# VHH binders against CTO1 family protein C17G9.12c, part 11

Target 1, 274 residues: CTO1 family protein C17G9.12c, of Schizosaccharomyces pombe (q9uue0)
Amino acid sequence: MLYIVDFDETITTYDTIHLLAEAVNKPEEWSVISDKYWQEYLAWREALPHSTTLTSYLPLLGGSRYLEEASIKRIEKSQYFSGLSEGALDNIVQLITLRAGFVEFINALVPDLRVSKTIFHVLSVNWSARVIEQTLLHHTDLTADLLCVHANDFDFDTSTNTTNGRILARNASSLLMNSTDKVREFRRIVQTDAVSSPLNVVYIGDSPTDFGCLQISPISILMRSNQKYYDILSRFEDVQLVDISEFPVQKAVPGKKIIYTCSDWCAIQKAFLA

## First folded at step 25 (VHH)

Design w3 (from v5 with F102Y)
Fold by OpenDDE, fold request of step 26:
Structure w3 (fold): chain B 274 residues (1-274), chain A 118 residues (1-118)
Amino acid sequence: as target 1 above (274 residues)
Amino acid sequence: EVQLVESGGGLVQPGGSLRLSCAASGFTVSSNYMSWVRQAPGKGLEWIGRIYTKGRTSYNPSLKSLVTISRDNSKNTLYLQMNSLRAEDTATYYCARDQVAYTGKDYWGQGTTVTVSS
């Protein structure tokens, strides 16, 4: 089984991206950048049309990319993160809380990964693949050879161990900013790592940035971090939500994608590792 | 289950004050950026202000002198204090969990309506 998993609020209990900004500790400067993004987002959100299918909804979500690009450009232009050290990022690891059952799941999975020669993949729009990687290596039995983090990352100078403040793609063809980008990288991962078993791919996510991958993955799991996203998916005509306890469903309703739902990683462990 | 419930809205006279509350469940208010947003009848969304995880606040410049955002961590509740209310402040007021990048993880309450009228 190939696992491709989102990070923020899928593996963690809360979104961690703001911790990156706090590591720089320039709250006034950050407020200027982040407030502008939020205001632009509000305008976009207000104008977003309704959709009755996941298929029609995904392109609409993709339309937000210009907001993300603009925000990243502002961040880079301001050099807000410039000078931030790797050590400062590593210190963020201790601030991150993982969801209940995740560590147990991973530690139970690690032996299987080693036997099957399978990599555990994290796919995220986060700005620090380093923080993601260090978090998982710190809290679980995962080792670097069993983990691949596909996310954005700060551009670091290895000689100074500081970043120039630019955000680049890590283990991705380009920046990961939305569901469309995740789908792009999901396909790449599957093409590389699931050639022999294309149906044994599991995607686990929790939010709209994951909706594209949930649609196309052979096995899709929505982590119920927020009822809002469950409700959105439940309204789509081309989606069938099923509790993970019913895995595997033998026959899907024609025209609908089965997305399994769960509230914790214990349920996932029970479904796949018991 | 994540939930935001606004309260405290109602009818108030011009020049009056009002304190709105936003009770959160399913997540910790102090661990997130939180904003107040309002929408007047027939108008678009207007950002009021934000409180950051470290307690810093930022405001819409047009409203800064009239509003104060705070929170009670023990109650997991967000507040909006409004003073010197005017007729143009009539709107539905929403509290929202913010996002700093598009994760789709913003979350909104149902809103509470404030009517400023003599």
Scores: ipSAE 0.762, ipTM 0.917, lowest interface PAE 0.8, mean pLDDT 95
Fold by ESMFold2, last read:
Structure w3 (fold): chain B 274 residues (1-274), chain A 118 residues (1-118)
Amino acid sequence: as target 1 above (274 residues)
Amino acid sequence: EVQLVESGGGLVQPGGSLRLSCAASGFTVSSNYMSWVRQAPGKGLEWIGRIYTKGRTSYNPSLKSLVTISRDNSKNTLYLQMNSLRAEDTATYYCARDQVAYTGKDYWGQGTTVTVSS
């Protein structure tokens, strides 16, 4: 099985990006950056047309690129993230909790990962691939050779051994900022791994940045982090939500995408590894 | 399940004051950035202000002298105090769990309506 999995609120209990910002401890400077993003987001959100299908909704989500780019430019221009040490990043890892059942699921998967019967990737718009990696290595039996993280990352200044204020892509062709970017990298992962190892592909995510991958993956799982996202998907004419306890159902009805749903990783383990 | 419930709206006279409440469940308000946003009839969304995890607040500069955001962590409740209300302050007022990146992760209450009229 080829697993491609979102990080924040899919693997973790809570979103972690604010932890990155708060580790800098410059709250006045952060408010200037983040308040501007929120105001731009409000304008974008208001202009968003109604959609009755996931297929028509996804291009609208892709339209958010300009506001995500503007936010990253403000962050880099101000050098807000300059000067974080490895120790500061380690402190962030200690604040992160994982969703119920994930550690058990991934540790049960490790023997198959070692012999390439299964493959595990994280695909995330988060700003620190390093924090994602260290969180997984710290809390699970994963080793670095069994894990591939596709996300953004902080660049380091080797002379000070601290972050230099730039955000760059890691294991991705360009920055990962929205659902369209995740689809781009999802396809690249599948192309490389499906040729060398014909595994069935599973995408697992929780929120709108995952909706593109949920549409195109052969097996799609929505982690129910928020009833709002379930409700949004349930109203689309081209989507059918099915509890993962019914996995596997027959092929999808023509015109509808089956997306399985669950609340924790124990349900996934029961469906796939029992 | 995440839920935000605004209350305290209603009819108020010009020059009056009003305090709105937002009761939260399914998450901890002090662990999130929280905003008040309003929408006058036929108008766009207008950001009022935000409270950060450690209690610091920031405001729309045009409203800063008129509003105060606070919260009570023991009640998991966000507040908006509004003073010297004018007819143009007539709007639906929303509390929101807001975001600093990535579209679509915000969560909103249903809103409470404030009407400023004689």
Scores: ipSAE 0.726, ipTM 0.905, lowest interface PAE 1.2, mean pLDDT 90
Fold by OpenDDE, last read:
Structure w3 (fold): chain B 274 residues (1-274), chain A 118 residues (1-118)
Amino acid sequence: as target 1 above (274 residues)
Amino acid sequence: EVQLVESGGGLVQPGGSLRLSCAASGFTVSSNYMSWVRQAPGKGLEWIGRIYTKGRTSYNPSLKSLVTISRDNSKNTLYLQMNSLRAEDTATYYCARDQVAYTGKDYWGQGTTVTVSS
């Protein structure tokens, strides 16, 4: 089984992006950047058309990329993150809490990964692949050879161990900003690591940035971090939500994508590793 | 389950004051960016202001002198104090768990309506 998993509020209990900003500790400058993004987002949100299917919803989500691009450009132009050290980022790791059962799940999975020489993949729009990687390496039995984080990352100067404030793609063809970008990288991962078993791919996510991957993955799991996202999916005519305890569903409704739902990683462990 | 419930709206005379409340459940208000947003009849969304995780506040410059955002961590509640209300402040007011990135991860309450009229 190949696992491709989101990070924020899928593996973690809360979104971690603000922790990056706080590590710099320039609240006034950050407010200018963050407020601008939020205001632009509000305008976009208001203009978003209604969708009755996941298929029709996904292109609309893709349309938000310009918001993310603009924000990143502002961040880079302002040099907000410039000078931030790797040490400062590493300190964020201790602030991150993981969802119940995740550590146990991973630790149970690691022996199988080693035997099969399979990599555990994280796919995220987060700005620090480093923080993601360090979090997993510190809290689980995962080792670097078994983990690949596909996310954005700060561009670091190896001589100073500080970032120049730019955000780049790490283990991705380009920046990851939305569902469409995640789908792009999902396909790349599958083409590389699931050639022999294309049906044994599991994607786990929690939010709209994951909806594209949930649609195309052979096995899809929605982590129920927010009822809002569940409700959105439940209204789509081409989606069938099923509790993970019912895995595997024997009879799918024609024309609907089965997305399993769960509240914690214990349920996932029971479904796949029991 | 994440929920936001606004309250405190109603009819108020011009020049009056009003404090709106936003009770949160399913997440910690102090651990998130929280915003107030309003929508007047027939108009678009207008950002009022936000409070950051460390307590810093930011406001729409056009409303800064009229509003104050605060929170009570013990009650997991967000507040919007409005003073010197005008007819143009008539709107539905929303509290939202806002976001730094990741379009679509915001969460909104149902709103509370404020009507400023003599």
Scores: ipSAE 0.734, ipTM 0.907, lowest interface PAE 0.8, mean pLDDT 94
Fold by OpenDDE, look of step 25:
Structure w3 (fold): chain B 274 residues (1-274), chain A 118 residues (1-118)
Amino acid sequence: as target 1 above (274 residues)
Amino acid sequence: EVQLVESGGGLVQPGGSLRLSCAASGFTVSSNYMSWVRQAPGKGLEWIGRIYTKGRTSYNPSLKSLVTISRDNSKNTLYLQMNSLRAEDTATYYCARDQVAYTGKDYWGQGTTVTVSS
């Protein structure tokens, strides 16, 4: 199996991006930036039309890219993260809590990854691929040779080990800002690593940023971090939600994408590594 | 299961005060950015204010003098204190788990209605 997995609230128990901001410890300056994003988000949310299918919903989600881009541009322009050290980011790792069963799942998977020479992929719109990488290497038996994090990252100067505050793509063709971008990179990863076994690709995510990947992945799993997202998917005519305990479903309903659901990584381990 | 339940709305006279509550479950309020948002009849969404994970607050400048956002971590509850209420404050008030990024990850309560009328 090739695993491509989201990070925030899929592997972790909560979104971690605020921890990045807190590492800088300029709450007033951050509030100006983050409040602006939230206000623009509210306007976007209000204008978002309803959809009856995942297919029709995804382009609408994609339309939000300008919000993320504007936010990143504000951050870069303000130089909010400028001067932040790698050490400061590394210290964030201890603040991150992983979901139940994830460590056990990964540790059980690592021997298979080594034998098959398969990479475990994380795909995230997070701003610090470094924090993601360090988190996984710290808590699990994963080693750097078995892990590839596809996310955004701060631009670091190797001589000073500090960032100029810019956000760049890491192990991605361009910045990862929304569901559409994740689909782009998902396809790239699959093209590279799953050419011989295209049906053995598993995507695991939890939120609308993952909906595109969930739609196109041969095996799709929704981590039920929020009932809202489950409810959204459940209303789509072209989606069939199935508990992971029923994996694999033998007969697909024509015109519907099967998305398995779970509440923890123990269920995933049971389904794939038992 | 993630849930937000607003309460405390009702009828109040102009000049009156009201405190709204937002009880959260399935997540920790203090670990998230939380906002109050309102929508008056026939109007769009209006941001009221936010409380950050470290307890800092920010407000809509037009409402700053009239509102205070706080939370009780032990109760996992968010509050909105409103003073000197006016007729134009009539609206449905929502609490929301905010977005720092990643559009689509917000979560809202069902709302509580406040009517300011003599």
Scores: ipSAE 0.845, ipTM 0.943, lowest interface PAE 0.7, mean pLDDT 95

Design w3 (from v5 with F102Y)
Fold by ESMFold2, last read:
Structure w3 (fold): chain B 274 residues (1-274), chain A 118 residues (1-118)
Amino acid sequence: as target 1 above (274 residues)
Amino acid sequence: EVQLVESGGGLVQPGGSLRLSCAASGFTVSSNYMSWVRQAPGKGLEWIGRIYTKGRTSYNPSLKSLVTISRDNSKNTLYLQMNSLRAEDTATYYCARDQVAYTGKDYWGQGTTVTVSS
């Protein structure tokens, strides 16, 4: 089984990106940057046309690239994230809580990971692959050799061992900013990890940046972090939402993508590792 | 299950004051950035302001003198105080858990309607 898993509100209980910004402790500068993003997001969100299928909705989500790119450019031009030590980033880890059942799930998976019977990747639009990695290493039995994080990351000045203010891709061909970017990297992960026979692929995510991967993965799981996204998907004519307790569905509705749903990792463990 | 429930809307006379409430459940208000946003009839969404995790607030400059955002962490509730209301402040007012990057995690209440009229 090849697991490709979102981080924020899929593995974690809450969004973690704002914790990165708060570690810099420049609240006035941060409010200028983040308020601008939020206002641009509101305008984009309001202009989003109605869609009755996931297939037609996904290109509309791709239209968000400009506002995500503009936000990163504002951050880099201001040098907002310059000067953070590895220790400052690692301190964020203790502020992060994991969703119920994740630690148990991943620790049960470790023996299969060690023999390459299963593979585990994180795929995220988050800005710190380091914080993701350190969170997983500190809370679980994972070791660095069993984990690959595909996300954005802060670039470091190796002479000072502090961040230099740039955000760049880690274990990805380019920055990860939207659903289209996650699909691009999802496909690269699948191609790279094929062995003598391909593993069955599971994508797990919670929100619109995951919807592209949820559409194309052979097994797709929506973590129900927010009823809004369940409701959005449930209205699409080409989607069938099924509780994970019914995995695997024996009688699929023709023309619909099965997306399994769950509220915690215990349900996933029961379905896949029982 | 995340829920946001706005209350306190209604009819108010010009020059009056009104306090809107947003009761949150399923998440901690003080651990998130929270916004008030309004939509006047026939208009687009207008951001009112935001309260950050540490309690700092920021406001739309055009509304800054008219509004105050606060929260009560013990009640997990966000507030919008509005003063010197005018007919142009007639709108549906939403509270939102907002976001700083494309994660798709913004969550909105159903809104509460404020009508400023004689």
Scores: ipSAE 0.762, ipTM 0.920, lowest interface PAE 1.0, mean pLDDT 90
Fold by ESMFold2, fold request of step 26:
Structure w3 (fold): chain B 274 residues (1-274), chain A 118 residues (1-118)
Amino acid sequence: as target 1 above (274 residues)
Amino acid sequence: EVQLVESGGGLVQPGGSLRLSCAASGFTVSSNYMSWVRQAPGKGLEWIGRIYTKGRTSYNPSLKSLVTISRDNSKNTLYLQMNSLRAEDTATYYCARDQVAYTGKDYWGQGTTVTVSS
């Protein structure tokens, strides 16, 4: 099985990106940047038309790219993340809570990972691939050779061993900012790993940045992080939500994408790992 | 599951004060950025202000002298104190778990309506 998995609120209990900003400890400067993003987001959200299908909804999500780009440019121009040590980033790991069953699931997967029967990737719009990597290495039996993280990351100045204020793509062709970017990198991962060894592909995510990958993956799982995202998908005429306990569905509804749902990683382990 | 429930709206006289509440469940308010947003009849969304994880607040400059955002972590509840209310403050008031990136990750309550009139 080729697993491609979101991080925030899929592996973790809560969204973690604000923890990165708070580690800098310049709250006045951060509020100028983040309040501007939120106000731009509110204007964009207000202008969204109603959509009855996932297929028509995805291009609307892609329309947010300009505000995500503007936010990152604002961050880089201000040098907000400059001067952050590796230790400060690693301390964030201690604040991150993992979703129930994930550690057990991934540790059960390790024997198959070592012999390449299974492959595990994280695909995230997060700003620190380092924090993702350290979280997984610290809390699980994963080793660095068994894990590949596709996300954004802070660039470092080798002379000071601190961040230099730039945000770069890590293991991705360009910055990961929205659902469209995740689809781009999802296809790249599948082309690389599935062409050399045909594996079933599973995408697991929780929220709108995952919706594009949920639409195109052969096996798609929505982690029910909150009822809002379940409700959004359930209203789409081209989506069928099915509890993971019924995997695999034998009778698909014509014209609907099956997206499996679960509340924790224990249910995924029961469905996929005998 | 995530829920936000606003309360405390109603009819108030001009010049009066009102405190709105937002009870949260399914997540920890103090671990998230939380906002108040309002929508007057026939108008678009207007951001009121935000409270950060460590309790710092920021406000829409046009409203900052009139409003105060606070929270009670023991009750997992967000508050909006509004003073010197005017007829133009008539609106539906929403609390939201907001975001610094990731389009569509925000979560909103159903809102509570405040009417300011004589």
Scores: ipSAE 0.679, ipTM 0.895, lowest interface PAE 1.4, mean pLDDT 90
Fold by ESMFold2, fold request of step 26:
Structure w3 (fold): chain B 274 residues (1-274), chain A 118 residues (1-118)
Amino acid sequence: as target 1 above (274 residues)
Amino acid sequence: EVQLVESGGGLVQPGGSLRLSCAASGFTVSSNYMSWVRQAPGKGLEWIGRIYTKGRTSYNPSLKSLVTISRDNSKNTLYLQMNSLRAEDTATYYCARDQVAYTGKDYWGQGTTVTVSS
């Protein structure tokens, strides 16, 4: 099985992006940046047309790129994230809690990972691949050679061994900012690993940045982080939501993409591993 | 289950004051950035202000002299104090768990209606 998995609110219990910003401890500067993002987001959200299908909704989500790019440009121009040590980033890991059953699931997977029977990737719009990696290495039996994280990351100044204020792509062709970007990198991962291993592909995510990958993955799982995202998908005429306990569905509804749903990793383990 | 329930709206005279409440459940208000946003009839969304996890507030500059955002962590409740109300403050007022990146992770209450009229 080729697992491609979101991080925030899929592996973690809660969204972690604000923890990165708070580690800098410059709240006045942060409010200038983040308030402007929120106001631009409100204008974008208000202008969103109604959609009855996931297929028509996905290009609209892609329209958010300009506001995500503008936010990253403000962050870089201000040098807000400059000066973080590796230790400061690693301390954020201790504030992160993992969703029920994930540690057990991934630890059960490790023997198969070591012999390449299974492959595990994280695909995320998060700003720190390092924090993602350290979280997984800290809480699980994963080793660095068994894990590949595709996300954004803070660039480091080698002369000071601290972050230099830039955000760059890691294990990705360009920055990961929205659902369209995740689809781009999902396809690259599958193309690379499908050539070298004939594994079934599963994508697991929780929220709108995952919706593109949920549409195109052979096996798609929505982690129910809250009812809002389930309700959004349930309204689409081209989507069929099915509880993971029914995996695999024997009869697909024509014209609908099956997306399995679950609330924790215990349910995924029961469906896939035993 | 994540819920936000606004209350305290109603009819108020020009020049009056009003305090709105937003009771949260299913998450901790002090662990999130929280906003008040309003929408006057037939108009777009207008951001009022935000309270950060450590209690710092920021406001729409056009409203900052008229409003104060606060919270009571023991009640998991957000407040909006509005003073010197004018007819143009007539709107539906929403509280929201807002976001600093990624689209679609915001969560909103149903809103409470404030009418400023003689």
Scores: ipSAE 0.740, ipTM 0.908, lowest interface PAE 1.2, mean pLDDT 90
Fold by OpenDDE, fold request of step 26:
Structure w3 (fold): chain B 274 residues (1-274), chain A 118 residues (1-118)
Amino acid sequence: as target 1 above (274 residues)
Amino acid sequence: EVQLVESGGGLVQPGGSLRLSCAASGFTVSSNYMSWVRQAPGKGLEWIGRIYTKGRTSYNPSLKSLVTISRDNSKNTLYLQMNSLRAEDTATYYCARDQVAYTGKDYWGQGTTVTVSS
């Protein structure tokens, strides 16, 4: 089984990106950047048309890329993160709380990963793949050889051990900004690691940035972090939400994608590792 | 389950004051960016202001002198104090858990309606 998993609010209990900003500790400068993003987002949100299918909704989600790109450009131009050290990022790890059952799930999975020489993949639009990696290595039995984080990352100067404030892709063909970008990298991962068993792929996510991957993955799991996202998916005619306890559903409704739902990682462990 | 419930709306006379509340559940208000947004009848969304995780606030310049955003961590509740209300402040007011990135991850309450009229 190949696991591709989102990070923020899928593995963690809350979104962690603001912790990056707080590590720099320039609240006034950050407010200028983040407020601008939020205002632009509000305009986008208001203009977003309604969809009756996940298929029609995904391109609309993709339309938000310009917001993410503009924000990243502002961040880089402002040099907001410039000078931030690796140590400062590593200190963020202790502030991150993982969802219930995740550590137990991973620790139970690690022996199988070692035997099969399979990599556990994290796919995220987060700006620090380093923080993601260090978080998992710190809290679980995962080792670097069993983990691959596909996300954005700060560009570090090895001579100074500080970042120049630029955000680059890590283990990705280009920056990860939205659902469409995640789908791109999902396909790349599957092409490399699941050629012999294309149906033994599990994607786990929690939010709209994951909807594209949930649609195309053979096995899809929605972590119920927010009822809003559940409700959105429930509205779509081409989606069938099923509790993970019913895994595996043998007969799918024609024209509908089955997405399993769960509230914690214990349920996932029961479904796949029991 | 994440939930936001606004309250405190109603009818108020011009020049009056009003405090709106936003009770949160399923997450910690002080661990997230929180915003107030309003929508007047027939108009678009208007950002009012934001409170950050460390307690800093930012406001729409057009409304800064008339509004104050605060929170009570013990009650996990967000507040919007409005003073010197005008007819043009008539709107539905929403609280939102907002995001610094990842479009679509915001969460909104159902809103509370404020009507300013003589």
Scores: ipSAE 0.759, ipTM 0.916, lowest interface PAE 0.7, mean pLDDT 94

